# Designs tried in a protein design chat: VH-VL binders against p14714r889to1111. Part 13

Target 1, 223 residues: p14714r889to1111
Amino acid sequence: YLRHEVKDPEKAISFLQDLLHSSGLSEDQKRLLRTSVLCREQLAKVISDSDIEGIEEGYVELDCSEFGLQESLEAVVKQVMELSIERKVQISCDYPQEVSSMRLYGDNLRLQQILSETLLSSIRFTPALRGLCVSFKVIARIEAIGKRMKRVELEFRIIHPAPGLPEDLVREMFQPLRKGTSREGLGLHITQKLVKLMERGTLRYLRESEMSAFVILTEFPLI
Short names: E, the ipSAE of ESMFold2; O, the ipSAE of OpenDDE; V2, 0.75 times the mean of E and O plus 0.25 times the DockQ between their complexes.

## First folded at step 5 (VH-VL)

Design a20 (framework fv_cemiplimab)
Fold by ESMFold2-Fast, scan of step 5:
Structure a20 (fold): chain C 223 residues (1-223), chain A 119 residues (1-119), chain B 107 residues (1-107)
Amino acid sequence: as target 1 above (223 residues)
Amino acid sequence: EVQLLESGGVLVQPGGSLRLSCAASGFTFSTYWMTWVRQAPGKGLEWVSGISGSGGSTYFADSVKGRFTISRDNSKNTLYLQMNSLKGEDTAVYYCAKEGYEYYGMDVWGQGTLVTVSS
Amino acid sequence: DIQMTQSPSSLSASVGDSITITCRASQSISSYLNWYQQKPGKAPNLLIYDASSLESGVPSRFSGSGSGTDFTLTIRTLQPEDFATYYCQQYNSYSYTFGPGTVVDFR
């Protein structure tokens, strides 16, 4: 079909969110529409990463530009808020003071994609009990490179209640793609490959008795 | 302290059977993939078999498929390799190894146990 | 199965030398390659995972590079404890395969 091409996934998601906000639908209809928005968001991310072979082999070039870290983090939280509300899982954000004024040089879209996917997974695998939360924490370490250049090491921690993600899903995230890989596993697999493309990027999944966490490390030049 | 300790290696007649054990300690055994790797005298490493943390997925090298079975008892922190229809070419030191959680490198290895298949 | 080859099969070197070992896969394995070191009479130990990531506790003189089908392990400023056999191993396929090994011997 002629309308098969997805040119603007972000605009498609925005349109669905606007429709949900402005609608006079029943509670059940609103829930179905919110689920559709989340499914489209994940599909859009997969479609925008249609060159999966390039990502797997590390051939994808980052689209680097200047951006504000605070604005990126706020956009990410907004992207996952609907699932957070539906599951009654609160997101608790803990950012250092420096974040509000921090301007970075890097791939803003890919950073948001990484953080959104790991937050969405954390929310989905948090028990659907009132009062449970996902903690989104940022740790920043600024270092000087010579007299005029600065770099920041960023550590993103996305902490959620135990037991966390199923073992097989964590394996799918770190193992090669194969037949039978779930859509959730595909999304997380692409995410960990994108982290490897970032400056000194690493992604870990920690499992402890009372909590589990994604730990993402990367470096950016400071502007 | 993370440790793996193999046992069960002995001299066996061709066509015989043998069960190897690997006792694990110092980590949450049930969350990690475990593997058996063997090394014939004076030869290189050969991957034999792997098993998921839950035991739901198992994989075998073509050379042992249909003859060997891998299993685990998470309540006892023990990995097993059941070897049937043993051949002379199965003579090797058998290592038990743990795969890393974030990567699939074998980050902890046992001391190995020698299996000799000879008349 | 994915076949792994290593070159050279053996090499002689002196303390202080810099050496490279090559590993080749019969088909693309992306970055899903590990490097191990084995000393005589001992179990192997992991040096590098995911083609270029240095395992915790491994000296910085070891480094790995490559992707797809061609990979290299480099050891800068060889130390006496580095005389050992080195193996590459792919984990792109369910049937994991090791290279035949490279013996690094004293000259």
Scores: ipSAE 0.000, ipTM 0.480, lowest interface PAE 13.3, mean pLDDT 81

Design a21 (framework fv_cemiplimab)
Fold by ESMFold2-Fast, scan of step 5:
Structure a21 (fold): chain C 223 residues (1-223), chain A 117 residues (1-117), chain B 107 residues (1-107)
Amino acid sequence: as target 1 above (223 residues)
Amino acid sequence: EVQLLESGGVLVQPGGSLRLSCAASGFTFSTYWMTWVRQAPGKGLEWVSGISGSGGSTYFADSVKGRFTISRDNSKNTLYLQMNSLKGEDTAVYYCARSYEYGMDVWGQGTLVTVSS
Amino acid sequence: DIQMTQSPSSLSASVGDSITITCRASQSISSYLNWYQQKPGKAPNLLIYDASSLESGVPSRFSGSGSGTDFTLTIRTLQPEDFATYYCQQYNSYSYTFGPGTVVDFR
């Protein structure tokens, strides 16, 4: 259905959601449609040619506002969970307790885009085998700067079984790209560039004997 | 009209070199991944190599790694396959194909490479 | 590398028959499987992508199913133009691998 790029992704998403609620669909058809909605939402996050050039050159301006970290993480997990269920790959979440009350100043939608792309990629390259899962860990380091200002360094670890992503795909994250390359490669490249636009942002891909991981570091002012 | 046209296939001696070309028309060439797939006479399909739209990422089958190089010239809408140290087992029809969402949806007609003494 | 197998290697059928071709991967590839049709002397044509999604312009008599390691291609009400070789192909892991092909011949 969604093999070709839709002119208006927002209308396509609305149409698909209407089908889920208005049609007498089988459970298998509903699951397929929900997976299609998730894939459509990820495609809707694909940047225009102008935006790609701006991101590539490093001059895209972040749209910063106050947001709750807990709500942001829940939104990301909900977006990704449908594909997780379809591919039979479990996601295990490990957040420190302070996340529930943490309010940040930053670009919430771009943070969600970064996290959803790396989670989806990790799910794709995790076999549906007993005892194997994707682990989503958050580490928070809070620092006070003066009497009224606090900042938090957030480390996101998205851990999956070795060997992880193909070496060529990891290499593609750091190579110049143009719109129209594979969705996975384009998404990861944009993600890497978006992380660089974040305050003190870094993205690394680690390979160990038993596991591989995306490690994302970024800082936010605390409200 | 979306088209791919391969050229360059000839008879070449073992150990020789050859460059294949694929001319693209009817679409924005620079935004698509491109791939080479070969088929030995009477045999099945074998993926050979792939290249990203920008040319920044390249992939190779183990059977050709270190001997073949894939490249593209987006200003000329042309894909290339440089084949070095050719062996008899490289004899095949070589197809150029456009990749769209991991599916190879447009294929050229193929160009025959024969490696024989 | 992920190894792909197909069965049967060949089959004979008549116009109007319904046929099924199976494809198996040596390890899980989720839904990352394509099906191609190749007629003698011609380049392959994409029929199905992502295991079950029908390519634009492909007749609805073609359908795909499966996930993980086991996949099927079904052709309902076989037509004269369907006598061809069919290949599955995984794209879950680089390098991509094709199955050995299934030849569908006229009985």
Scores: ipSAE 0.000, ipTM 0.412, lowest interface PAE 17.6, mean pLDDT 79

Design a22 (framework fv_cemiplimab)
Fold by ESMFold2-Fast, scan of step 5:
Structure a22 (fold): chain C 223 residues (1-223), chain A 118 residues (1-118), chain B 107 residues (1-107)
Amino acid sequence: as target 1 above (223 residues)
Amino acid sequence: EVQLLESGGVLVQPGGSLRLSCAASGFTFSTYWMTWVRQAPGKGLEWVSGISGSGGSTYFADSVKGRFTISRDNSKNTLYLQMNSLKGEDTAVYYCAKSDWEYGMDVWGQGTLVTVSS
Amino acid sequence: DIQMTQSPSSLSASVGDSITITCRASQSISSYLNWYQQKPGKAPNLLIYDASSLESGVPSRFSGSGSGTDFTLTIRTLQPEDFATYYCQQYNSYSYTFGPGTVVDFR
């Protein structure tokens, strides 16, 4: 039922975007249309998986395949860049050198969804003040589990200035869904549940005097 | 009409400094990434530097990092490249380009020649 | 940095020919690849973006394909104005990287 209500508007948006694409567009309109296509692709993923019962109870099936970690991280940064520019909030990326050659086996789209949602929230709650930025850090710990098998533990830290996210929003992320849950809180709640579906996945929100951070841990087989 | 016009290219001695300018018109300058690309005589294209619409994010090629600075003045629709500690291998035509994250560098200036020689 | 290579480095062709230029990335860049055309003494012009999307105003005889590490630019029914140098460029990660170029000369 929920899927029916949400899926019809997504079809309408897709149709309108196709009409705009076939029309004469200004440079600004072309850019906005491209950004809306990227947002629609993320929304379509959410709509396809909007079985809240499946997500809550942990029986959503992950679509695992081989993928490159660096290309996934760059795709995520690209997706959030428009909001970064709009809000005048700089993103600083810090990846270890081994990331550039790292091939993983897992659900690439779900990883991107998790990272995009947490980055978007971090940008949204960062003041557009001189010297303030969002830092996206990756820490990788490779472990051999046999002669020919390796795994990597990945820690993603999305660091932003204190005070960070509103306490109500952090509460909505970790507590059971209620009738009054905000759209943003629903997105973060789903993200938190998706992290738990990943291998040894955990999501924490840290609040310290100078900074706040999302800390996401997960493991992948290394190809 | 979307246009970019570079200026400032001259002959400079090794170790010298130079500032290039790029005047933009026909689009909302403050919302687009801008980039500098150079081309040494008879050689291929080399990306040099990029700057976000707000100026809050800047990126540099390893070959120029620490020596070059990119900046912009959105009130004047102008992009700048400050070049310090110039080397002979910096000799090139420098192009200013409008960079759309999704569409690439769709608008380019005519280029300005920088020659680093004694 | 992501390294880009192109093949061939040069080719000779006649008007009416169909030609293919190949571009390879040292690591996967998904579809984040552009193709540019440059004529002697002129600035580059964007032909193809996002690996296969034709830029507005570019003739339909130009087409791009590929994903990951291997990409091709095809020019069908070559015209006199198509004799130029062609460059691929990745925008998957900073620093952006261009291929070394392919020179298309009259046979």
Scores: ipSAE 0.000, ipTM 0.404, lowest interface PAE 18.5, mean pLDDT 80

Design a23 (framework fv_cemiplimab)
Fold by ESMFold2-Fast, scan of step 5:
Structure a23 (fold): chain C 223 residues (1-223), chain A 118 residues (1-118), chain B 107 residues (1-107)
Amino acid sequence: as target 1 above (223 residues)
Amino acid sequence: EVQLLESGGVLVQPGGSLRLSCAASGFTFSTYWMTWVRQAPGKGLEWVSGISGEGGSTYFADSVKGRFTISRDNSKNTLYLQMNSLKGEDTAVYYCAKSDFEYGMDVWGQGTLVTVSS
Amino acid sequence: DIQMTQSPSSLSASVGDSITITCRASQSISSYLNWYQQKPGKAPNLLIYDASSLESGVPSRFSGSGSGTDFTLTIRTLQPEDFATYYCQQYNDYSYTFGPGTVVDFR
């Protein structure tokens, strides 16, 4: 059993890739390995009170590099796919055409963490009984800054059926953490704080009669 | 509602055979690993056997290996434990449980008593 | 197989007491440890998963802590319904192993 050997998210993904190429693995073993990797990645994203305070105070520096937006979105969907299959909740992706050619400068891993956490929560709280789906939509607004520079404002909408997340969980996402904060609440709270570290970052949770949604706004230099 | 219900526990003579069943409802049965856990009278919990969601992988405790077989029928949402060459030390309440890698065994049945004696 | 040990094997307590139960693994299991409560004649109930996460519907007086090889279950302000047997269980390896159990009796 490989569960206790998988410690780092990037190494976990590497192990999954290598082992999935193995002819010795059954389909059940492949599913087990994917579930193990996802579980470990979720646990690895949990941060201590000290680390949370650092994030809340804005002392965490982003690790910025050039990356492809489409590659990041595909990686995020791949990361959440096992839970999607397990719960029989489809993810419907709606990206503008320009996403396929976008190269951004920013913290790719933090962006993936934000999107993965909000997608996982949306999937968990979508009822499976009626074949309901989660819609992952991206809206891009490109702005020219001077002759050479471009920026893009990205709006991510993760839409799921009403009623959506429990009221207590949404409360935990926006309010100061307490000793009794749930695992899911801790993850979403950290996610909300990470969004605020992004350029012009905002995270909203909308609750309407027929749907609920995470709305995430952030801005990146466009390469 | 997620529920598991065991059946089949009876008095059996040493060396005999018995098949236990576990009926599952309220969740997508084929997605989850299923396990059998037993508890001898006045003793602690002992894991017995586990089976993957599609039935491709099976695991057994050393104490039952070669004597017990685990299987499932996903079209009927039912888990089975075939017990052969039963011994007195197999006397226990047998529990069916849903296994999840994030939560471990989060849903358990009520148990079914197997007594092995002359 | 990973061996699980619990201490104490039994303890006597009164309503209102705060008690702790310890669980040890023979090798590191990270945080892949559950705590169960079992009352006489009933199936076990999940109390804590992933070492410290409280299962839905479980009273906040229950808490878990630890990682690696050493884990603790704490019950604050013990209630009459808390007199039961408690088991730890590792799921770091699918060959699951349980601790031998801790019986919590009325003093």
Scores: ipSAE 0.000, ipTM 0.397, lowest interface PAE 19.6, mean pLDDT 78

Design a24 (framework fv_cemiplimab; at its last look DockQ between E and O 0.02; V2 from the best seeds 0.00; counts 0 for: pae E 13.3 > 2, placed apart)
Fold by ESMFold2, look of step 6:
Structure a24 (fold): chain C 223 residues (1-223), chain A 118 residues (1-118), chain B 107 residues (1-107)
Amino acid sequence: as target 1 above (223 residues)
Amino acid sequence: EVQLLESGGVLVQPGGSLRLSCAASGFTFSTYWMTWVRQAPGKGLEWVSGISGSGGSTYFADSVKGRFTISRDNSKNTLYLQMNSLKGEDTAVYYCAKSPYEYGMDVWGQGTLVTVSS
Amino acid sequence: DIQMTQSPSSLSASVGDSITITCRASQSISSYLNWYQQKPGKAPNLLIYDASSLESGVPSRFSGSGSGTDFTLTIRTLQPEDFATYYCQQYYSYSYTFGPGTVVDFR
């Protein structure tokens, strides 16, 4: 009955997108639909993996494989490019060749979803003023464990001009899900939970006088 | 083995200046956030200052902002705290600590005592 | 600045007791809270990071819990070496702050 529809966010999001699609949309509405379809696809990967309650309680299983970091970072930037152009917000990338050439073992799609969601949110809540920029930085720290095992601690910083995300969204990101959580809040909350499932994963949102930032730490086995 | 060794703590008069050093070994110094934490005799811990791995970002407690500066020399694996306009309230044991974002301050030095008195 | 408070400021306990120390932040810090133990004349030791994760080598009688603004450190079956001062510390912001400390004394 109705609890089934509430417990299946993918169907709820798909219903909203289909409703918008069927309404004979203006160009602004078509842009919203396209952006929603991107969010739907990324969210659907999470939901088709497990239910929302499993994510909330922290027992969803990651789908790990070997992947190249460069391809993942390029995919993330491409996934957010349309909004960057629409908002006239430039993206500055800062990750050295040593970082981009790494091959890692982990859940590549969840990493992309995490980085895309935080980057999209940063772009969305950067004022549409001339010369504003979102900075995407990656810092790596390689830790040797024994003679053959290497791990890398990756720090992803997504920095945007103050004031940053609305306080309500930051609150929704870190609090347990409840009735009335916004679509954006749900996406950020799922992102926060997915980061926590990763090895030594942390996500912070920091506010400073001139800028705000997502800071995401993860560890991966280095291949 | 990771080691941190503070030096430079002495008696200094109010209004004076002092530079503390922390020699680091046993880890890749340039990739870690470093901090200074102080503890007045018989009192609790107070974070003083932090610096990013490259040295490009520095942060200070309100109680020392504008009077202290933090720096590092990654070629010498050394952290510094320059303390100016010293006050009696700055009297404390000063610790340096290695602080990755996630791990907290997992390695501490033994501390160096700074006394601000006439 | 994120202000941290602890309670109690001190307590007396016997070997074998179980105790709980609380820490409160002035704003949500998610789970980004550490606990430290300090004995007189020594540098602090990290016990717990990320609110509930034990640092390597820390006995399982220590546990941490909490999220948001309210956190607890629990020590079950106190041992002689556990009589010390305990500090919480947030690392949610670049401006770290410590709680004022809780002294655990032998009764």
Scores: ipSAE 0.005, ipTM 0.492, lowest interface PAE 13.3, mean pLDDT 79
Fold by ESMFold2-Fast, scan of step 5:
Structure a24 (fold): chain C 223 residues (1-223), chain A 118 residues (1-118), chain B 107 residues (1-107)
Amino acid sequence: as target 1 above (223 residues)
Amino acid sequence: EVQLLESGGVLVQPGGSLRLSCAASGFTFSTYWMTWVRQAPGKGLEWVSGISGSGGSTYFADSVKGRFTISRDNSKNTLYLQMNSLKGEDTAVYYCAKSPYEYGMDVWGQGTLVTVSS
Amino acid sequence: DIQMTQSPSSLSASVGDSITITCRASQSISSYLNWYQQKPGKAPNLLIYDASSLESGVPSRFSGSGSGTDFTLTIRTLQPEDFATYYCQQYYSYSYTFGPGTVVDFR
């Protein structure tokens, strides 16, 4: 016996977001969607214990195409802007000038999903106090591979004030999923898995006395 | 600057008790899961116990469950392992380490030798 | 508990050789595997985390690969300081388990 329906948490997130954004929603449903973080609660209700096991051992295929890095970063900032305004937490963006002309080959939507989820979590756990903000920094290192092609190593730093994310959320992001995984933890865990699918992808969470940060590394062919 | 320093390892009689300490410096101790790993003379590594940053969650290897307890004092940046009903097979170098989630066990102490013998 | 095995148990090699050590889990652990190096009389040192991620400060001649039940650690162009015991370790289950170790000796 073979199941012809594939349960994939990332596809479930995409499907739920599409339905919610395109349908004629009630006022209460629209209110629920005002912050992207609430979409993770709806996804968590769909995820069963068997789905959790599938996430740990499942396979997700990237959909690669040519895209502009600047356009992707602008889209990500727009996606999180509503929560930023609602929470009164500013986002400071620091990109090198080379970003404006970079065209990459990779999965644009998954990159945006990774960056949006980490930014949303950073905003959520940043106090709304004067002088405190979320810093979104990009570092690009371009490498020529022979005479044929170029690659770029991208480092995304999403810096926010200490203490940062609760210990339980960071643990759920990196440890295997189990019964009782929080809705927020499920979203971050999926994000960590998506980073691993990226070429040379790594995701780290730094905790220091004055600040905490997501550090995401990935490599793309440069067009 | 990040450092772990174990102490308390001595010779004890079978059935005796001993408390090990691990002093941490150079990082925000209260935010990290901590663990104890042991190594018997000439043998491989064996995980013993782990504790959450708050101290609210603890877990143990089956070989020490019911005999050992793990605790921490975040105000003193110190991790403890209380060992009761010691057996000869508990003879080992005991290492303090940051737990393996996130980045692996990236910081280890130098170890402290516990010998259980008559 | 998840059982870990390593092959070979010991390996003799010369400086400049490339060597491969394998690690097997009794059940799928996805990529929740670390590799450690231990020199005589010293604490273990983390080399690779999450099956394939190189720890900061570790030479690029070390690499890890694999997922599920089968994993490998490769050391290219072996150096004198690489003669040590190597351990894999799963952190998929809270009763964390180490492999029995692979001793890399001078030939």
Scores: ipSAE 0.048, ipTM 0.613, lowest interface PAE 6.5, mean pLDDT 81
Fold by OpenDDE, look of step 6:
Structure a24 (fold): chain C 223 residues (1-223), chain A 118 residues (1-118), chain B 107 residues (1-107)
Amino acid sequence: as target 1 above (223 residues)
Amino acid sequence: EVQLLESGGVLVQPGGSLRLSCAASGFTFSTYWMTWVRQAPGKGLEWVSGISGSGGSTYFADSVKGRFTISRDNSKNTLYLQMNSLKGEDTAVYYCAKSPYEYGMDVWGQGTLVTVSS
Amino acid sequence: DIQMTQSPSSLSASVGDSITITCRASQSISSYLNWYQQKPGKAPNLLIYDASSLESGVPSRFSGSGSGTDFTLTIRTLQPEDFATYYCQQYYSYSYTFGPGTVVDFR
């Protein structure tokens, strides 16, 4: 039922985006439109996920294509802006231009899903103290594989002030799904599973006295 | 209309336990931090405890730490304060408040009186 | 722990007067300060947040200023309904410490 109800609005959004694309847009507007398209596509992918169990069991296939990391990161940040504003938690993006300008081969929509979920969770559980921010860092390590192909190891580090995620959510993130798993826990668990589907994908959650962090490692062919 | 309604305040003996409730309405309860503040008769305001929207993060004043617990049932839009090992100094009107982060406590209940006396 | 103080503890004023209440923190709390008004038998009301931001619905005769350790609440053209107790509150730390309050009475 939900899928059917959401499908028509999604198609409408897609149609509108196409119309906007054909209209006279400024460069900034084009950028916003591209970001919105990525968000819509991500939404459509999530809605199409008919079997959460399949994700948990690792039977989901990644849809790989060429994508720009800049556009991906922009889509991720825009997805959390509303919550950021609402909670007055700033997002500090920390990555060099050379990283954002990378073109990669992989499942961008799943990457967006992973990063948006972890950022949202980080913002959600940031204390209600003014001046706190969530740091979104991206570290890239380029590896040359042979003469023709380069790969990049990406480390996404989402640093947020203590106390960080509740321990029960952290537990739910890494443990098998159970009856009674929270909504938040389910989201995080799925995120963790998606990361594992990625090449050399790992997700860690570090908790220190003053700060906590999601650390996501993955590798992509560099185009 | 945003509304908070505290309940559960009664007379209890020292060493006793009591659970207060705060029923919330008019807003998305689960997305807001909630706070308990108390006021002894004729005294000022004292922050008691805070809880995150999900309930995963809880904070306490030193004066109540280890004795009080805060919880919430988002499905019922209800905030709770479990008070154990009550002391005379805990006698106060207890207020629940909606905490929009750095905006402070923008909505308060009318309070419920807890009296700890032999 | 951050300690909050207020001065004066009480003051008497007349309708139409301008009054100033001060709040001091034991350490710098930047602008992480709120002001509340409380009338007898009633719950407190938020007046000012972030040291100087006026809460929605609060009359413009109320204003807050300050940063660091020293803060002030000013009420211009005091109205009959303004006679109450005023509290400052810091939220720099996880514990929301209140000042002891300032009682504003009729002269």
Scores: ipSAE 0.000, ipTM 0.504, lowest interface PAE 13.0, mean pLDDT 90
ESMFold2 (binder alone), look of step 6: mean pLDDT 90; pTM 0.912

Design a25 (framework fv_benmelstobart)
Fold by ESMFold2-Fast, scan of step 5:
Structure a25 (fold): chain C 223 residues (1-223), chain A 117 residues (1-117), chain B 107 residues (1-107)
Amino acid sequence: as target 1 above (223 residues)
Amino acid sequence: QITLKESGPTLVKPTQTLTLTCTVSGFSLSTYWVHWIRQPPGKALEWLGVIYSGGSTDYNAAFMSRLTITKDNSKNQVVLTMNNMDPVDTATYYCARSDYEYGMDVWGQGTLVTVSS
Amino acid sequence: DIQMTQSPSSLSASVGDRVTITCKASQSISSYVAWYQQKPGKAPKLLIYDASSLESGVPDRFSGSGYGTDFTFTISSLQPEDIATYFCQQYNSYSYTFGQGTKLEIK
């Protein structure tokens, strides 16, 4: 299982360093991963009005398959870890034990895209100050349906220091796109629409005095 | 059009406090970071500090004991305050905009501050 | 702090020449390097970010490359308006640091 306390920044950086070593990534692989993250941001900027309209009207079809949740979460953390480390913003992960054995049926790549985009935004709007971190928390609620079927409700919380995202970006995330929408606003808007395509998907942005958070809810069949 | 413009005194006496204002136009201080950079005559660029979109700051360790950067998003202004000025602080002071993905893509014209008795 | 060392400190070249400037970081900064052009009496202008990405509106004769600690900036065919001082800058981590600059002149 994977668990890291959000209260311990030293353990968070050690965990990230261990992930880097255990992943076996070479300098070339790290560069490719970082380039992929930046390419995704660049692709968001060049998405046509036609592509955006298709997403907004729900024309995008999910490509569902069996996948391991822990492997998916590890891939997301690896995708963002270079920006996290280089900006000196730590990511602290808190997953329940059942995640390590959990196999889901759904669109793994879209789930990774949603989680990566919200993590990247959280890192972007966290100041590069020692001791500040982004917390990535997963909560799983398993339901038995009928004789042989199980489902899981997953809640992803991506917590970062207050004040978090600018008010205009939160508005752009939830409202129709306009001329002059920033690349970050476009990326978050697309992410919000992708969450709505997920089964019972919801995305919220919370603000509190000491913290702000993305809260993502979705359901998957368990295999 | 995106612009930044520095303003403040051009002549400061030793031991006095320098206050410079950067007025921005064409973008929101809630979305971008603003840096202060200086350049002594004929020398390299020297980073002083940044104020992030959320209002927190980072400073160059060499200056942090006498530097403060603040902002007022509603006035579109970022303010640099530097205490105990010395002749070696004579430089052109710039403010510049950035995001974590870019270098500093838009700069003010700079203001030359001379420190002399 | 991360130190950025530029070479050469000054360079003279003819119009049409290929010009190369290098920048070395004291520790790995992945691709978080930017290149700026500064003409006398003017503010710096961003040319390249993320080591190799060309800033919008900048002529395509300017290019950048590199990863880790070694970075290169190239002008493929020098034009008279390119006379300036060029600076590299890392934005991998605070405190952000600049190279000492390379003064480019035409012979």
Scores: ipSAE 0.000, ipTM 0.424, lowest interface PAE 15.9, mean pLDDT 79

